# Ledger of designs, part 23: VH-VL binders against TATA-box-binding protein (tbp)

Target 1, 182 residues: TATA-box-binding protein (tbp), of Cenarchaeum symbiosum (o74045)
Amino acid sequence: MLDPRTRPRVVNVVSTSDLVQRVSAKKMAAMPCCMYDEAVYGGRCGYIKTPGMQGRVTVFISGKMISVGARSVRASFGQLHEARLHLVRNGAAGDCKIRPVVRNIVATVDAGRNVPIDRISSRMPGAVYDPGSFPGMILKGLDSCSFLVFASGKMVIAGAKSPDELRRSSFDLLTRLNNAGA
Short names: E, the ipSAE of ESMFold2; O, the ipSAE of ESMFold2 at other seeds; V2, 0.75 times the mean of E and O plus 0.25 times the DockQ between their complexes.

## First folded at step 12 (VH-VL; framework fv_disitamab)

Design a2v (from y6 with light chain Y32W; at its last look DockQ between E and O 0.76; V2 from the best seeds 0.00; counts 0 for: pae E 6.4 > 2)
Fold by ESMFold2 at other seeds, look of step 12:
Structure a2v (fold): chain C 182 residues (1-182), chain A 117 residues (1-117), chain B 105 residues (1-105)
Amino acid sequence: as target 1 above (182 residues)
Amino acid sequence: EVQLVQSGAEVKKPGATVKISCKVSGYTFEDYYIHWVQQAPGKGLEWMGRVDPESGETWYNQKFKDKATITADKSTDTAYMELSSLRSEDTAVYFCARWEYYDFDYWGQGTLVTVSS
Amino acid sequence: DIQMTQSPSSVSASVGDRVTITCKASQSIDDWVAWYQQKPGKAPKLLIYYASSLQSGVPSRFSGSGSGTDFTLTISSLQPEDFATYYCQQFYRLTFGGGTKVEIK
């Protein structure tokens, strides 16, 4: 039996924020830890990656920002706040306040053993398993989450918008697998 | 209707302190920074610093970092600036202003602080 | 450090005159300039932001222009209520110009 309270391992958090102002392309091109190239994406954005960031922050000249590659919500929001400070201190943006929002959490769960997805997929309503086209079993979860389950026992949860939603969805997944004979 | 209402004029002796209040209404206090601006007699405007009312985070013009202490009390929707060790050159009108990302869109009426011995 | 140099320091003008005030940044600041009007004993009033955008409630006789280092505020036909001091501000580093007093001839 799988433990339904097994904690998922977060591998990517996407969060967004808005500076509600234009960002100076010229200043971004000149500031440290920032990649800006007029030839890329029509010059509409730059990328900030400091040594302390797990991932990076995309900064659009419209003032919108996207944080990717952080392994926790705290780190993802931290990247956005650090990017704001970096832009302001280098004169690329006026001093401002941001309100970060989580857009997507991707996490893994490891069963620690093989899962017989060939056998149990037929016992799970709504499961999609077509090994000729994709090696994993696909399930819909709670709210906006979806699940991938592989024969190796590796599982992916995607689409969560909060740590609480992720935890609930993980519990749901493992419970449903147990009920199907995993 | 957005309003920033400052405390009244003060007359102080050299070496004293003064605490100026800036009470806001007509919007959510936590959503906008409050900045402070000095205007000495017959002079122009000079930025002093600001506070984030949500977090209490401050940022100062280096010229004023040892003179001014800026705070916010979100339970009363009021920002404060305290000026310490007053000298005659601190005689000025002091304004609070709401930061709208690229400008100051609403200002307090100003508080005259006069330092005389 | 970006300095804002405002000129002239004063203008003597008559009602109906066209008045132009300039502000020069020590380095390029794109269009990141605001303009304010201040009357004696009163707080500054925002007129123009982003170099050329008119604040709501500001008469259309006021206009702003410029990009890079050179910025202007223009009053197309001066009115009696326009006698005041005008300030530019660059909002990257929150510095103001020295001011321009517009006085009646």
Scores: ipSAE 0.086, ipTM 0.639, lowest interface PAE 6.2, mean pLDDT 89
Fold by ESMFold2, look of step 12:
Structure a2v (fold): chain C 182 residues (1-182), chain A 117 residues (1-117), chain B 105 residues (1-105)
Amino acid sequence: as target 1 above (182 residues)
Amino acid sequence: EVQLVQSGAEVKKPGATVKISCKVSGYTFEDYYIHWVQQAPGKGLEWMGRVDPESGETWYNQKFKDKATITADKSTDTAYMELSSLRSEDTAVYFCARWEYYDFDYWGQGTLVTVSS
Amino acid sequence: DIQMTQSPSSVSASVGDRVTITCKASQSIDDWVAWYQQKPGKAPKLLIYYASSLQSGVPSRFSGSGSGTDFTLTISSLQPEDFATYYCQQFYRLTFGGGTKVEIK
């Protein structure tokens, strides 16, 4: 029996925000901790990575920003706030308030043992398992989440919009696997 | 309709303290910075500082950092600016204004603070 | 800090005149300029943001132009309610120009 309380480990959080203003390409090209090359992606964005960031922030000339590579929502939002401050301090943007939004949380769960997905997939409505095409079993959650379950007992949860949704989805996944005879 | 309503005019003696209120309505207070702007008699506008009502974070014009204390009370949707150790040079109209990323789109009516004798 | 130099300091004009007000930044600020109108005893009112974008409810006789260091506010046909003081503002460090008073000739 799998432990439904097994803690998922967050591996990536994607969040966004909008400065609601144009960002100066000239200033981004000149400021530290920012990679901006007019020949790359038509000069439409730069990439900020300060020492405090786990991942990095993409900053579009339109003022839109995308945070990737952080391993928690707090860190992901922190990257957007740090990018905003960095842009403002270097004159690439005017002072502004941002309102970050979580777009996607990806996490892993490890059962610590093999899971007989070849046997239990037929007992789970909606499961997709075709080992000739993909070695894992694919499950859809009720909300925005989806699950990958591998015979090794390693699992991936993607599409959560909050830590609470992730925790509930993990518990529900493991409970459904147990009910199918995992 | 967005409104910023400031407290009334005040007359103070040198050395006193004054606290001006700016109560907002017509929008979610926490969503926008509130800034303060000084206009001395016969002079132009001068930015003093701002507060993020959500977090309480402030940023001041260096000229005013030892004169003004800007706060926000999100339970009453009210921003405040306290001016300490008042001098005759502090006689001015003080405005609060809402910041929308790139400009001040709504202003309070202004509060005249007079420091005399 | 970015200084904003506004000219002229005053304009004497008649109803129906075209009025032009200039604001010059000490360094390039793209189009990060706003224009405000202020009447005596009243709070400033936003007219123009991003150098040329008209705020909602502002008459179309007001227009703005410019990029870099040189910015202009134009009133195409002056009306009696337009007699006021006008300020430019750069919004990177929140510096205002010195103001231009538009007075009845």
Scores: ipSAE 0.073, ipTM 0.592, lowest interface PAE 6.4, mean pLDDT 89
ESMFold2 (binder alone), look of step 12: mean pLDDT 90; pTM 0.901

Design a3v (from y6 with light chain F91W; at its last look DockQ between E and O 0.84; V2 from the best seeds 0.00; counts 0 for: pae O 4.0 > 2)
Fold by ESMFold2 at other seeds, look of step 12:
Structure a3v (fold): chain C 182 residues (1-182), chain A 117 residues (1-117), chain B 105 residues (1-105)
Amino acid sequence: as target 1 above (182 residues)
Amino acid sequence: EVQLVQSGAEVKKPGATVKISCKVSGYTFEDYYIHWVQQAPGKGLEWMGRVDPESGETWYNQKFKDKATITADKSTDTAYMELSSLRSEDTAVYFCARWEYYDFDYWGQGTLVTVSS
Amino acid sequence: DIQMTQSPSSVSASVGDRVTITCKASQSIDDYVAWYQQKPGKAPKLLIYYASSLQSGVPSRFSGSGSGTDFTLTISSLQPEDFATYYCQQWYRLTFGGGTKVEIK
């Protein structure tokens, strides 16, 4: 039996914030730790990556920002706060405050053994398993979460908006798999 | 619990190479960056560089880019820093530390490297 | 370039004294400052993060305050085990203050 309390491993957090002002493309092109190329994405954004960032922050000329690649909510919000500070200190944006919002948490769970998704998919309402199209079984979870379950026992949870939601969804997934005979 | 255990002290001659290890336990190695910090005798702390154990990607303080090579081995949960062309001014304690985005929450015990003729 | 200026470089104090250590940034850095304690021959130990949040297992006699450019670490009643060097660290460019050695008077 699967352990429903297995801790999911967060592999990506997407968060956003808005500076509520335009950002200077000229300043972004000149500042350190920032890549701006007019030929990329129509010149609409730059990318900030500092030594401390696990991922990066996309900064749109509109003032919108998206943080990707962080492995925790703390790091994801930290990337947005660092990008804001970096922009202000280099004159690309005026002084401001931001309120980051989590958009998506992606995490993995490893059962440590094979899971018979061919057999159990028929016993799980709403499961989608078509190996000709996608090798994993797709399930809807709690709230905004979705699950991917592979025969190897590797699993992906996506769409969580908080660590607590992720934990509840992981527990739900593993419990449902056990009840289906995993 | 969370531990970073470094290799023991080393005495080297000028021009030699040393490789310091930092073995982690109590957490998933790939989830946190490992940074390296120099403390010369009687001096403060100076950041040297870091590695992402997931990808092997590195980033160096310009001061140390020609001195240090930082790597990670996922199979042994161990980060390494190699110091080349050692000189007397490289005599220092070298720490590895885990990055918790805004701060370093766990540190290795330090490795004294002494460079003497 | 954001400089972190830590003062004093050393302070001589007695057990039971209140000790205040300051760290000044040349520009505002929000409240993302960490404080570390280092005893001779030992690794630094995280005491305070986010300028004022106490790390787990750290005695409540340690406190941090400040925002923007001026940050302080306070030891409300110095204990024998608190004689050490203290470092502030700003997160933005991974730099440390110069250190403050707290010595027996």
Scores: ipSAE 0.348, ipTM 0.762, lowest interface PAE 4.0, mean pLDDT 89
Fold by ESMFold2, look of step 12:
Structure a3v (fold): chain C 182 residues (1-182), chain A 117 residues (1-117), chain B 105 residues (1-105)
Amino acid sequence: as target 1 above (182 residues)
Amino acid sequence: EVQLVQSGAEVKKPGATVKISCKVSGYTFEDYYIHWVQQAPGKGLEWMGRVDPESGETWYNQKFKDKATITADKSTDTAYMELSSLRSEDTAVYFCARWEYYDFDYWGQGTLVTVSS
Amino acid sequence: DIQMTQSPSSVSASVGDRVTITCKASQSIDDYVAWYQQKPGKAPKLLIYYASSLQSGVPSRFSGSGSGTDFTLTISSLQPEDFATYYCQQWYRLTFGGGTKVEIK
C-alpha cells in the first residue's frame, strides 16, 4: 500500500502581484538582469532573472508581475519582492509595496513502484484515463487540485493554493488510490 | 538533520587545480541552490557563485568567473567547485552554503586551500 | 549595486556589556537582513533572519531591528561565547557587510 503521509515535492510555484503603476519600458530595456524585447508579447512585458532566483519574474508594462519556477512559496514571493526592488533601483518603477498571492503550486509524489492505473481507473469515480491521448490517469481532487497518476508510480498534483492544501490533497490522492486497489 | 560536508584541506602549488566537494544530506538536493563563499585570511565573506543542482545552471560573481567552475552531481547529492591556475591570493577557506532565498541557513564546515611553493 | 556598510569594524567589550552593531544599506531595501556569527575556524551561523526573527536555538540576548536602510544587531549582555565576528547580509545581490569583530577587553 501507498503511504498517504508521503510528503509531496514542490517543483513549481506561480505567484502574482501588482505594482499598481505603469513600468517604464525604456528603463527595463536598459537595466541589467532584464530581457525586454518589443517582439515579445508586443512589447507588453520584460523578464527579470537574478542570481538568487530559481525561476524568473515577468513584468508587464501595466505593473502586473508573475513569478514562475520557484520551488517554494517563500522563494516565489522572494522573486516578486526582488523584482520590485530591481525595478525601483533602476528607475523603471516608483517605490511601492506589493502583496504577493499564490496562484498555483505544482508538486510530485513518487510511489516508488508501478501503479496499475489501467485496472483501478474504473474503480475511481471521475477518473479519466485514455492512454491513446494521454498516458496518465487524470483525477479531480480537493478544492482546485488536479491529479495526474502514471503507471510508473509517478504522480503530479497541481492547482494547490497553499502548502497545507497541497498536503491535504496529497493525503486524499494516496488514500483514494489505496482504496481502489493500488 | 540538514548537513553539508566538504572535502578536506588542500595544499597546492601555484598553477595547480583543486576540486572541492560539498555533499548534502537531510533534504532533497535538487530543491535548493548551492552557493560558494570565499574567506581569505583575515578577511570577510565574499560570494563566488552558485549552481542549480536540478539543471546544472550556474551564475558567477564576475570576480571569480575565470577562476571557479561550479558543478553539481544529483546522482551523488554533491556539489563541486574547481579552482584553476591557483595563485597565492587564492589561499582561503571556501564554504558551500544552502540558499533559503534571502539567507543561507546551512553551511559546510569549510575547506582550507593553501597555495605554497 | 546596493552597498552594505557595517560598523563598527571592531569593538572591545567586557562580559555583561551591551553591544550594538549596525548595517546601513545605500538605498532602501525590504526589511530583509540576515545576521551571522562566525567563530575562528568555524562556518558562519545564522542568528537573525527577517531583520528581527531569532533562528531556533539562538539565545534571547540576541536581537535584531531596523527597516528600510538601517539595521542593528544587539547583544544585551555579552557572554564569553559571544566573542566572535558578526556579519550582516542583504538578499539583493547576495552581499555581506564587512564584519564586526567583538573582542574581549
Scores: ipSAE 0.436, ipTM 0.787, lowest interface PAE 2.9, mean pLDDT 89
ESMFold2 (binder alone), look of step 12: mean pLDDT 90; pTM 0.914

Design a4v (from y6 with light chain Y92W; at its last look DockQ between E and O 0.73; V2 from the best seeds 0.00; counts 0 for: pae O 7.6 > 2)
Fold by ESMFold2, look of step 12:
Structure a4v (fold): chain C 182 residues (1-182), chain A 117 residues (1-117), chain B 105 residues (1-105)
Amino acid sequence: as target 1 above (182 residues)
Amino acid sequence: EVQLVQSGAEVKKPGATVKISCKVSGYTFEDYYIHWVQQAPGKGLEWMGRVDPESGETWYNQKFKDKATITADKSTDTAYMELSSLRSEDTAVYFCARWEYYDFDYWGQGTLVTVSS
Amino acid sequence: DIQMTQSPSSVSASVGDRVTITCKASQSIDDYVAWYQQKPGKAPKLLIYYASSLQSGVPSRFSGSGSGTDFTLTISSLQPEDFATYYCQQFWRLTFGGGTKVEIK
């Protein structure tokens, strides 16, 4: 029996925010820890990565920002706030308050043993398992979540919009696997 | 209805400290920065600094960084500005104002601080 | 830092006059200018943001224009309630202009 309370391990959080202003391309090109080149992507965005960031922040000249590569929601929001402060202190944007939003959480769960997905997939409504095409079983979860389950017992949960949704989706996945005879 | 209500006028002696309050109502306090602006008698407006009520993060005009301390208390929806080591030059009206992306859309009524011996 | 220079410092005008106030930035600030009206003993009141957008409830006789370094506030037909001091402000470093007092001639 799988433990439905097994904590999923977050591997990536995507979050966004809007500065609600244009960002100075000239200032971004000149500021430290920022990669901006007018010849790349038509000059429409730059990338901020400081030594303290787990990932990076993409900054569009429209004022939109995308944080990727953080391993928690707190760290993901922290990257957006740090990018905002960096832009403001270097004169690329006016002082502003941002309101970050989680867009996607990707996490893994490890059963610690094999899972007989070839056996149980027929007992799980909505499961897609076609090992000739893809070695894992694909399931839909709660709200925006999708699951990948591999015979090794490695599992991927993607599409969660909050830590609570992720936790509920993980519990749901493991419970459904147990009920199918995992 | 958005309102910023400041504490009343103060008369202080040189060297004293004053703490001005700015109580907010009609919106979620944490969602907007609160800024402080000085207006000396017969003079224009001068930005002093601001606080993010959600995080407590502050940013000061360098002119005022050793004079003013700006804080926010989320539990009472109140921002504060403390002015230390008061001098006669600190006599002014002090305003709090709400920052809306690129302008100040709501202002407190102002607090007159008079520093006299 | 960005300096905002207003001119004139004061203007003496009659009801019905057209009044023009200029604000110059020491560096380009695109359209990031706000204009405020302040009456004696009162807090400033936002009139115009983003150089030319009227704040809710502001009469259409007020207009703003400009981009880059040169900005203008215009009162097309001065009314008795318009006698006040007007400030420009840029939002990058939150610098105000010195103010322009509009008073009765």
Scores: ipSAE 0.073, ipTM 0.632, lowest interface PAE 6.9, mean pLDDT 89
Fold by ESMFold2 at other seeds, look of step 12:
Structure a4v (fold): chain C 182 residues (1-182), chain A 117 residues (1-117), chain B 105 residues (1-105)
Amino acid sequence: as target 1 above (182 residues)
Amino acid sequence: EVQLVQSGAEVKKPGATVKISCKVSGYTFEDYYIHWVQQAPGKGLEWMGRVDPESGETWYNQKFKDKATITADKSTDTAYMELSSLRSEDTAVYFCARWEYYDFDYWGQGTLVTVSS
Amino acid sequence: DIQMTQSPSSVSASVGDRVTITCKASQSIDDYVAWYQQKPGKAPKLLIYYASSLQSGVPSRFSGSGSGTDFTLTISSLQPEDFATYYCQQFWRLTFGGGTKVEIK
């Protein structure tokens, strides 16, 4: 039996925020820790990566920002706040307040053993398993969450919007696998 | 109706401390930065610093970083600015103002602080 | 540091006159300039934002123009209630111009 309380490991958090103003392309091109080239991506965005960031922040000329690559919600929001400060300090944006929003949490769960997905997939409503096309079993969770389960016992949870939703989804996944005979 | 109401005038001696309040109403306090602006007698406006009422994060004009301490109290929808080690040159009217992403759309009525021996 | 220089520092004018006040930034600031009116003993009042957009409730005799480094506030026909000090402001370093006092004479 799988332990439903096995803690998922967060591997990526995507969060967004809006500066609600245009960002100066000229100023971004001159900033340290910022990559911007108008010949790339039609000049619509630049990227900020400071030494303190786990991932990076994409900054659009419209003022929208996307944080990727952080391993926690706190770190993901921290990247957006640091990017804002960097833009303001270098005159690329005016002093402003941002309100970060979580868009997606991706995490892994490792059962530590094989899972007989070839046998249990037929017992799980909505499961998709076609090993000729993809080696894992695809399972839709409640709301926007999706699960990938591999015969090795490796699993991926995507689409969670909060740490609490992630924990509930992980518990639900492992419980459903147990009920199907994993 | 958006309002910023400041505490009344103060007369202080050199070396004293003063704390000015700025109570807001008519909007959600946490949604906007509150800034502070000095106006010395017969002089123009000079930005001092600001606070994010949600987080308490502050940003100061370097000129005022050792003079002013800016805070916010979410429970009373009130921002504060404390001025320490007052000197006669600190005699001024002090305004709080709401930041609207490029400009100050609402201002407090001002608080006169007079430093006199 | 971005400096905001207002000209003139004062102007003496009559009711009905056209008054022009200029504000020059030491570096380009796009159209991120606001204009304020301040009467003695009162708080500043926002007149113009984004260089040329009129704030709600401000009379149409006030107008703003300019971009980049040179900005202008114009009062097309001065009224008795318009005698005040006017300030420009740029948002990035949160700096104000030195002010322009408009006086009756």
Scores: ipSAE 0.046, ipTM 0.607, lowest interface PAE 7.6, mean pLDDT 88
ESMFold2 (binder alone), look of step 12: mean pLDDT 90; pTM 0.904

Design a5v (from y6 with heavy chain S55E T58K; at its last look DockQ between E and O 0.84; V2 from the best seeds 0.66)
Fold by ESMFold2 at other seeds, look of step 12:
Structure a5v (fold): chain C 182 residues (1-182), chain A 117 residues (1-117), chain B 105 residues (1-105)
Amino acid sequence: as target 1 above (182 residues)
Amino acid sequence: EVQLVQSGAEVKKPGATVKISCKVSGYTFEDYYIHWVQQAPGKGLEWMGRVDPEEGEKWYNQKFKDKATITADKSTDTAYMELSSLRSEDTAVYFCARWEYYDFDYWGQGTLVTVSS
Amino acid sequence: DIQMTQSPSSVSASVGDRVTITCKASQSIDDYVAWYQQKPGKAPKLLIYYASSLQSGVPSRFSGSGSGTDFTLTISSLQPEDFATYYCQQFYRLTFGGGTKVEIK
């Protein structure tokens, strides 16, 4: 049987925040660690990547920001705070505070063995498994989470809004797999 | 327990190359960037660059871009920094450190590289 | 870029003394400051993160304070093992202060 307490490994966190002001396109085009091109998306956004960032921050002229590619909530929020500081210090935005919000956590779970998704999918209500179309079994989980389960024992959890929700959803997934005969 | 263990001290002549290793344990190597920091004798700490062990992406402080080559081998959980064309000014202790986004929470013990003319 | 100016560069003190070290950012950086201790021949050790949060395993005689531009590290009662060099660091451009050597009188 699978261990329901297996810790999921976070591979991507999406978080957002709002500067609640417009951002200067000309300043973004001129500042370091920022890619901005008026010909792309009508000049609607730029992309900030610094040495400390695992991913990057998209900054919209409206003041909205999206952090992607970080491997923890701490790093995801850190990317947004660093982007704010970078914009302010380069004159692209006025000084402000932001309140980052987690939008999506994607994590993996590795069972360390094969999982017989071909035989257990019929025992799991709401499971979608069509190997001719997609090699994994798709399940809905707690709250906004969804699961992908592959025969190799690799699993993906997406849609969690917090580390606690992710942990609970992982436990739920593994318990449901065990109950189905995994 | 998180540990970063570096290779031992090196004595080199000007013009030589040295490769310093930093082997990690106690966590998933791919989840954290490894940074390198120089400390010249009697001087402070200076950031040199870093590597993403998952993707292999690198970023260098411009001062060190032509001096250092930073790599990671996730099959051995080891980061490396190679210093080329050594000069006496490169005599320093070199540290690897784990980036926890806002700070460096774990450091290697340091590797003294001595370059004598 | 944001510079970190650390002072004093050196302080001479006795066991039991209260020691304070300051770090000033050239522009506001909120609470994104870390403090490190480094003994001769050893690696830096993280003491304080987020300006005032004590790293686990660090003695409670160490404390940090400040926000914005002005930050301090305090050792409430200096011990023999605390003679070392202390560095502040800010995350934005991976910048360290110049260091403060705490030495025995």
Scores: ipSAE 0.614, ipTM 0.842, lowest interface PAE 1.8, mean pLDDT 91
Fold by ESMFold2, look of step 12:
Structure a5v (fold): chain C 182 residues (1-182), chain A 117 residues (1-117), chain B 105 residues (1-105)
Amino acid sequence: as target 1 above (182 residues)
Amino acid sequence: EVQLVQSGAEVKKPGATVKISCKVSGYTFEDYYIHWVQQAPGKGLEWMGRVDPEEGEKWYNQKFKDKATITADKSTDTAYMELSSLRSEDTAVYFCARWEYYDFDYWGQGTLVTVSS
Amino acid sequence: DIQMTQSPSSVSASVGDRVTITCKASQSIDDYVAWYQQKPGKAPKLLIYYASSLQSGVPSRFSGSGSGTDFTLTISSLQPEDFATYYCQQFYRLTFGGGTKVEIK
């Protein structure tokens, strides 16, 4: 029986924020740790990557920002705050406050053993399993979460908006698998 | 229990090379950057660079880019820093540390490298 | 680059004293400052993050304050185990202050 208390491992967090001002393309093109090329995406955004960032921050001329590639909510929000400070220090934006928002958390769970998804998928309402199309079983979870479950026992949880939602969805997934005979 | 364990003290002659190891345990090595920090005798802490253990991406403080080579081996959960062309001014304690965005929450015990003669 | 200037460079104090250490950034860095304690021959230990948040397991006699450019670490009642060197650090360019040594008077 699977342990429903298994802690999921976060592998990607997407978060966003808004500087509520336009950002100078000229300054972004000239500042360090920033890639801006007007031939890319019509010149509407640049990308900030600093030594502390696990991923990067996309900065749009409109002032909107997207943080990707961080492995925790703390790091994802940190990337947005660091990008804001970097833009302000280099004169690409005026001093401002931001309020980051989590958009997506992707995490993995490892059962540590094979899971008989070919057998249990028919016992789980709403499960989709067509190995000719995709090797994993697809389940809809709580709120906005989706689950992928592979025969190897590897699992993916995507769509969570908070660490608490992720933990609840992980517990739900593992409990449902146990009830189906995993 | 999170732990970073560094290799032991080294005594080297000028011009030599040293490779310091930092083996981690108690967490998933790939989830956190490993940074390296120099502390010269009687001096403060100075950031040297870091590695992403997942992807192997490296970033160096400009001051150390020609001195240090930082790597990670995720098959052994070990980060390394190699110092080349050692000089007496490279005598220092070298720390590895785990980056928890904004701060360093866990540190290795430090490795004293002494360059003499 | 953003410099972090600590003061004083050393403090001579007795057990029970209130000790205050300051750190100034050359440009605003919000409230993303960490404070570390380092005893001789040991690694630094994280005390404070986000300028004022106490790290788990750190005694409540330690506190931090400040935002923007001016930051303070306070030890409300110095204990024998608190004689050490203290460093501030900012996250943006991974810069440490020069340190403040707290010594027995």
Scores: ipSAE 0.593, ipTM 0.840, lowest interface PAE 1.8, mean pLDDT 91
ESMFold2 (binder alone), look of step 12: mean pLDDT 90; pTM 0.908

